# Ledger of designs, part 14: VH-VL binders against Defective in cullin neddylation protein 1 (DCN1)

Target 1, 240 residues: Defective in cullin neddylation protein 1 (DCN1), of Yarrowia lipolytica (q6c0b6)
Amino acid sequence: MVRSDWRAQEIRRVMTFTGSKEKTARDALEKFDWNVEVAIDHILNTPQVDLSGASKVFDKYRNADSDEIDLDGTIQYITDLGLSLEEPTVLAVAMTAGSPSVGTFTRKPFVEGWAAIGGDTLPAQQKLCRSFAESMTSLNADFQKIYKFTYGFLLQEGQRVLPQETAVDYWRLLLTGKYEHLDKWLSFVTEKYKRNISRDAWNMLYEFMLFQAKDPSLESYDEDGAWPSVIDEYVEFLKE

## First folded at step 22 (VH-VL; from y5 with heavy chain I110L)

Design z1
Fold by OpenDDE, look of step 22:
Structure z1 (fold): chain C 240 residues (1-240), chain A 125 residues (1-125), chain B 110 residues (1-110)
Amino acid sequence: as target 1 above (240 residues)
Amino acid sequence: QVQLQQSGPRLVRPSQTLSLTCAISGDSVSSNIAAWSWIRQSPSRGLEWLGRTYYRSKWYNKYAVSVESRITVNPDTSRNQFTLQLNSVTPEDTALYYCARLKLITMGGLYFDYWGQGTLVTVSS
Amino acid sequence: QSALTQPASVSGSPGQSITISCTGTSSDVGRYNYVYWYQQHPDKAPKVLLYEVSNRPSGVSSRFSGSKSGNTASLTISGLQAEDQADYHCQSYTSSSTYVFGGGTKLTVL
């Protein structure tokens, strides 16, 4: 039996047993080195998510000559979602679809990310975006995830810290209406701190915002606590 | 702060090639949150976008249809600059040329936030 | 792609409000809310005033506002000041994934 015939037979066996599509059967067999039993078990125990819908959406915006969505495709895609680039919700889309960098998407993370949450069609994704937008209206767990994601998303290769200008822009984008003292923070960063922004600084600002909301007078603020120096400096700035 | 410094000849003869360089400081030509463009300005045509380049996994270039057959925008990562080459120039190519940064917000770039000082290039015999 | 249409010139007295129009097509201004306005003083590069029709970047005066209806975007300058004398340019993203500018408007403060 030619190796090709054998493989075809094994694929058919898996399909028959699991009711899966040929591609699913093949992928599982390949993943587990053509162990039929393991492949069958994997398919039966793994929720089969139909990726075809999300894949079609990807195809609409991908480059003609590559399996990627470039800047222009991204702009069109975001527009078709009913979003503008000035909306923080776009970052939720970036996160959901596994964007590797600003203005680009790749198929696998895009398709898997959307399919996982029922984004199989453009209308479905639009609906999800409305949900994202709602989650972006307040300081909540979902927002925090996006907030933290944003820092890494903006970092360039080889960069460990975010340029101050970029940080300021995105603080305005993300925190306007959510942080009462945003203007003071930005003033501090640009006029006093005057350094690039570390991940720790970025992340701890969020924690500090929550803290400050509970203790506006900052009476319980402990300088000897686990706050980064930038936050300590900010608190001093606020007391002046 | 981002600064763009332009250099190149200000006089070019018809049918020759216009070449300009834009040196970048305060940012990278390979920035993942920026693209780089050339724009020209003339009294007759106003501002005109000519082309852009940006890097992700590879370099992407887009050119205006009006100059597509004659234009090349080349990045130079080693010098942190990008260049404009416009072939077969005519008097119609006489203009003030700007390099500019296309600012990318969230997932796209649609406007130009930093500009070079401009270079007046005259095409004359 | 053809330039967006702007009036060649507008004028106003100090304290007045003026409006500059920018007319495009269904493939640019009419299709997207990606309209931008620039101010350009003599011998200076353009400076962005508004992004996405009506948003002001940091440092831009609240006297500058923008709107869009159909294929026409508008820049309004209230409380006109002498320093506002400049050229103003609109810019849009296009369906062809290009950038198009208006012809520019010269504003004279009388």
Scores: ipSAE 0.901, ipTM 0.956, lowest interface PAE 0.5, mean pLDDT 94
Fold by OpenDDE, last read:
Parts: structure tokens; sequence; C-alpha cells
Structure z1 (fold): chain C 240 residues (1-240), chain A 125 residues (1-125), chain B 110 residues (1-110)
């Protein structure tokens, strides 16, 4: 029996037992290295989501020569969502749709990401974007996820730290209106600290903002605590 | 800090090829948050965008319709630079040529934030 | 694509307010809020003043503001100073995924 014939038979077997579509059966078999029992169990225990709607949206913006959305397709897509590029909400879209890099999307993460939250049509995605925008107006759990995501998203291949200029740009983008001492922080980073920004520094700034909001005088700040050195230096800067 | 340094001949004869190089420092030609462009300036035409290149799993190039048939923008990752080639030049191609970084913010790039020093190229017999 | 239309020159006295217009089409300025303004001094490269119609980058004076209506974007400079004497260029993204500039405006401070 030729390998192709065997595979076809196994797909049919999975379809018969699960009632799934051929594509679903094939994908499960491929995922589990053609173990029929494991594939059947997976399909039966995993909710099936219709991906066709989100896939149609992807097709509207994909490059003519590849199965990817390129920079220009992305610009048009973001525009059609009712967003401008200089909006933090766009980063939420990038995260949701599983963007692999700035200005690009691939089909699988895009389709799966949107379909998982009911983004099966452009209008549905627009509505979701309005919800994203609301979450971006204050320091909350959803915003923190986007904030943390942003660091890794901007980091280039082979880079361990974010260039200072890039960090500053995105702090302005993300924290304007949310951190009253943003100008002081940016001044500290550019005029005193003068180094690239680590992931720890990026993440701990968020924690410090929350801390400072609760203790504006910073009387309870402990230099011997678990704060990175950059935050210690910033606190000293604030006292001057 | 990002810096762009241009090099190439300042005099080109009609029908020949104009060639310029832009060396990048403080950033990468394959940057995830940038694209790289050539722009020229003349008294008669003002500023004119000519083309761009950027890398996302593969290289993408886009050219202005006015020069599309004659232009090539080539990245060089080994030297961290990109080049301009403009074939079959005429006196109308006389201009101050700039290389520039197209800044990408969030998910797109729309304006030029860093510029080279400019190279005046004269097309004359 | 044809260049965006700007006045060739504008002038004003110190302390005055001046406005520079940039007129495009429904395929560029009228379609997107992706309009940018640059300041260019003699023998220097252009420097960005405004992004997305009205936003100021860090280091740009609050004297510079921008707006857009229909196919026309506008740059306003308030409290005109001698140092503002320069060329000003508008730029837009287009529906053809290209970048188009205006013809440029020479500002003279009297």
Amino acid sequence: as target 1 above (240 residues)
Amino acid sequence: QVQLQQSGPRLVRPSQTLSLTCAISGDSVSSNIAAWSWIRQSPSRGLEWLGRTYYRSKWYNKYAVSVESRITVNPDTSRNQFTLQLNSVTPEDTALYYCARLKLITMGGLYFDYWGQGTLVTVSS
Amino acid sequence: QSALTQPASVSGSPGQSITISCTGTSSDVGRYNYVYWYQQHPDKAPKVLLYEVSNRPSGVSSRFSGSKSGNTASLTISGLQAEDQADYHCQSYTSSSTYVFGGGTKLTVL
C-alpha cells in the first residue's frame, strides 16, 4: 500500500469516527504524527471553531504573490479597522492576530487568533478593536499584557535589549496619559541612564508606576528590595 | 543613534547608470522596525520618493511608477548598506539624492525620520 | 502620482501666525490621516515636524500645529520667529502604496 493510499484511509477513518471535515482530520493526524487514536481523541475533546470567516478577511489583504500580509496590506488593514498607526490599539491587534513581525501577518495565527474571540468578519474585528481601545485607556491587566508583549515584539533577531530610542518612542505611545511622571522618566532615561533597555527594566517600570501611584512620596520604597538598579537610580533622580 | 552615510559619483553621463550607496550605522538594513528608501530633490520637482526595501522573512521592494522601469534598490546585509541603481539617466535625473529610513511604528511605516547627507548628482555630457 | 499642491511662498512678521496649505486628492490626503510635515533649512535634510496630520514629535515646539479637511491639510505656525524661516514640505501615503510630497513652501520671516 502506497503511503498516499494509507494516509487517505486514515483520514477517512478519523472522519468516520469524529464526524469532522477532511481538513480537520488531516490537520489532527499531521499534528500527532498520524496516530489515529490520538487524533480522534483530540478532535472529540477540542471545540471546533469555524475559521472560514477570518480566513476570508485575511485574503482581502494578503500579498498577491505570497500567503502573507505585507507592510502595505497591513497599513490598509489597520486603516479599515478604523485605526491609525500611531495608536496603542494596533499593538493589541498585532498580539491578537499573532503577528510575527512589525507590519506583517501570516494566515494561521491571524485566522486562529481572530476566530478564537469571534473576529470572523471585518465588522466583528472592528467591534473588538473598540473594546481593545477601551482597555488601553488605563493601567489594567489587559493593558499590562499588551505592554509586556510590545517589548518582545519590537526586539529584533539577535537583540537582547531594546534600543533606547525605540523604548522611548513606545513609552510615549503607550504611557501618555497613563503615567503623570512620564516626562521625568524619559528625561532620566535619555539624560542620566543613557543605556539600552532590558526586558526586566521594561517590565519593572510598570510595577513601579503602580507602586508610585499608591505611594507618591516613595517613603516606603526599599532600595534593598527586588527592584532593578535602573529603578533605584530613577528614584534617586526623583529626589534631586 | 542612527546615521546614514552616502557615497557614489556626482557626475554621470547621459544613458549611463547612476549608482549610489547608503551605509547604515546604529541600525540594521534588515531591521524589524524600519524600511529603507531613496528620495531625490530638485528645484523643478521638489522632493520625490523613488523606492524602498525592507526585510520580513524575505525582501520586499516597491518603486515609484515614474522610475520603476529603470530603478533597482538592493540591500547588502554583509555590509549593512543599501544601494540605488538608476539606468538610462537623462538630464532630468539631475537632483540631490537622499537615502532615508522609513520609520515603522506599531505595524506600519509612513514617514522618514533619518536622512543621509545628500549627494548632488549631475547628469551631463 | 502628481505632487501635492503647496503655495510657493508665504511670509509673516515676528509674532504673527501663518498657515501653509497642502492639497491632494481622494487617493492620498483625502483618504488617509497619514499626512506629515517637514521643515528644511538651507543645506540640511528635511526634519519631521508633524506626523498623522497634527501630532508633534518630541522636541518640536507647540507653536507648530496641523489640521486636515477634505483633501487639504494645513500647517499653522504661531508666534512666528526668525528661526522658522525655512522650506516646508507636506507628505502623504497613497492608495497605490507610495509616498507623495508637496512642491514645498518657502517661508520668509520679515
Scores: ipSAE 0.912, ipTM 0.961, lowest interface PAE 0.5, mean pLDDT 94
Fold by OpenDDE, last read:
Structure z1 (fold): chain C 240 residues (1-240), chain A 125 residues (1-125), chain B 110 residues (1-110)
Amino acid sequence: as target 1 above (240 residues)
Amino acid sequence: QVQLQQSGPRLVRPSQTLSLTCAISGDSVSSNIAAWSWIRQSPSRGLEWLGRTYYRSKWYNKYAVSVESRITVNPDTSRNQFTLQLNSVTPEDTALYYCARLKLITMGGLYFDYWGQGTLVTVSS
Amino acid sequence: QSALTQPASVSGSPGQSITISCTGTSSDVGRYNYVYWYQQHPDKAPKVLLYEVSNRPSGVSSRFSGSKSGNTASLTISGLQAEDQADYHCQSYTSSSTYVFGGGTKLTVL
């Protein structure tokens, strides 16, 4: 049986059990690596979302020669959302719309990401961005997701660590007003540490910020704990 | 640290092609957080942006209208550099030429944070 | 697109405050808050002073500030010092997805 014939049969099977359209069945099967049972369960338990609205928004900013939003399209899109590029909220947009790289969007992640949270129109997306902005004002669970997302988003293909300069720029962007000791941290990184930043270092800084907020004197800090060496060095720096 | 090193001839005859190279260190010509541009400076025109190149899923080029018909910006991933070609030059193209990095932040890039040393190119017979 | 308009020269005494204007159109300075300022000393490449109208990068003195109204952006230098003598350039993003610079301003400290 040719692979194409097998796939067609599986699509028909899903359609028969769910009553869904062929496209819906195919998309679900592709999403779940052609597991028919999981695909059927997904279709039956997931409300059908109209993707047409978000797709229209995508079309407005799409490159003329490709089905992608390029750098200039992105700049205009972000501007039309009522944002400037030097706002942390833009990273929330990148995450929500499934941006594959800085300054670009592709149709499927863009449309699905926005539609999933009611971003079917530009005004709806603008409203959502205001909500994102509110979540970016303090150290909370939503902000932490964006913070963690940012590291991977900035890494180039084949890179395992983030260049120090890039890390510093984005710490300023993300943590200004949220971490009272930010200047001390940046001073430590640039003047003492002087190395590129690992994912573990990036993520554990966030945990440390929370820890330090609860224990400003750092009396309960344990060097033998599960802290990366960079954080240990930072604590030593703070005691000097 | 990012460094840009320029090279190329400093004297070009009218109607010939101006060619410059910008070698990148500390970053990649295909960086996802940068774009690369050529800018020239003259006493009469000040600073003038000429063109930009960057890579995502493919290469994208944008040129200034004033030179669009004569300019080519080419990236070279193998040598981690990008070049400028300006055809049919005239004395008006005499200027100090800079390569520069366009800094991308969050989802866009709008200003130039690293510059080459500059190359004075004179168009003369 | 046409260059942004800057005064050719400005001057001030040490300790004084001076302002440099940058006038564009509704397609650049008037449309976006993406205005940038550069300082350029003789035989040196331009260095960024301000991004997005009024923000200072790390290492830039608080003596430098920026604002924008309508189609005109402004750079203000307070407490003028001898080291501030340089050329200053404004730059904006445009609706045509290009980058436009001003004509440049020569600042002389008397």
Scores: ipSAE 0.910, ipTM 0.961, lowest interface PAE 0.5, mean pLDDT 94
Fold by OpenDDE, fold request of step 23:
Structure z1 (fold): chain C 240 residues (1-240), chain A 125 residues (1-125), chain B 110 residues (1-110)
Amino acid sequence: as target 1 above (240 residues)
Amino acid sequence: QVQLQQSGPRLVRPSQTLSLTCAISGDSVSSNIAAWSWIRQSPSRGLEWLGRTYYRSKWYNKYAVSVESRITVNPDTSRNQFTLQLNSVTPEDTALYYCARLKLITMGGLYFDYWGQGTLVTVSS
Amino acid sequence: QSALTQPASVSGSPGQSITISCTGTSSDVGRYNYVYWYQQHPDKAPKVLLYEVSNRPSGVSSRFSGSKSGNTASLTISGLQAEDQADYHCQSYTSSSTYVFGGGTKLTVL
């Protein structure tokens, strides 16, 4: 029996036992080095996600010459989702769809990301975006994920620190309406701190916002605590 | 602070190639949050976008239809600059040429936030 | 692509409000909310005043506002000041993935 015939038989076997499509069977077999039992077990115990819908959405916006969604495709895609570029919800889309860089998408992360949460169609994705938007209205766990994601997303290759101007732009974008003292923070950053923003600074600002909300007087703030120096300086700034 | 410094000849003869360079400081020509464009300004046509270049895994260029057949925007990562070449110029190409940064926010870029000093290029015999 | 249509000139007295229109098509201004306004003083490069029709960047006076209806975007300058004397340009993203500017408007403060 030729190897090809054997493989075909094994695929059929998996399909018969699992009721799965040929592609699913093949993929599982390949993943587990053509161990039929393991493949069957995997298929039966793993929710099968149909990636075809999300892939079709990707195809609508991909570049004509490559398997990527470029800047223009992205702009159109975001527009079709019912979003504008100056919305924080767009960052949720970037995160969900696994955008590798600003203004671009690649197929695999896009398809897998959307399919994982039921974004198999543009309307489904639009609906999800509405949900994302709701999560962006307050300081909550979902927002924090997007907030943290944003820093790394904006960094260029080889860049360790976010330019101050960029950080300021995105703080305005993300924190407007969520942080009462945003203007003070931005003033501090631009007028006093005047340095680029580290990841630690970025992340700890979020923690500080939560802290400050609980203790507006900052009486319990410990300068010897695990706060980065930028936050210490900010607290000093607030006391002036 | 982002700065764009332009250089190149200010006089070009008809049918020749207009060539300008835009040196970038404070940002990268391969920036994740920027694209780089050439824009020209004339009294007759106002501001006119000519083309852009940006890097995302590869370089992407897009040109205005009006100059597409004659224009090349070329990035230079080694020098952190990008250039404009406009072939077969005519007096109609006489204009103040700007290099500019197209600001990308969230997932797109649609306006120009930093501009070069401008270079008046005159096409004359 | 044809330039967006702006009045060539507008004038007003100090303290007055003026409006500059920017008329495009269903393929640009009418299609997207990606309309931008620039202020350009003599011998200077354009500076962005508004993004996405009506949003002000940091440092831009609240005297500048924007709106859009159909294929026409509008820039309104209230409380006109001498320093507002400049050229104003609208810009839009297009369905062809290009950027189109208006013809520009010269604002004279009388």
Scores: ipSAE 0.917, ipTM 0.963, lowest interface PAE 0.5, mean pLDDT 94

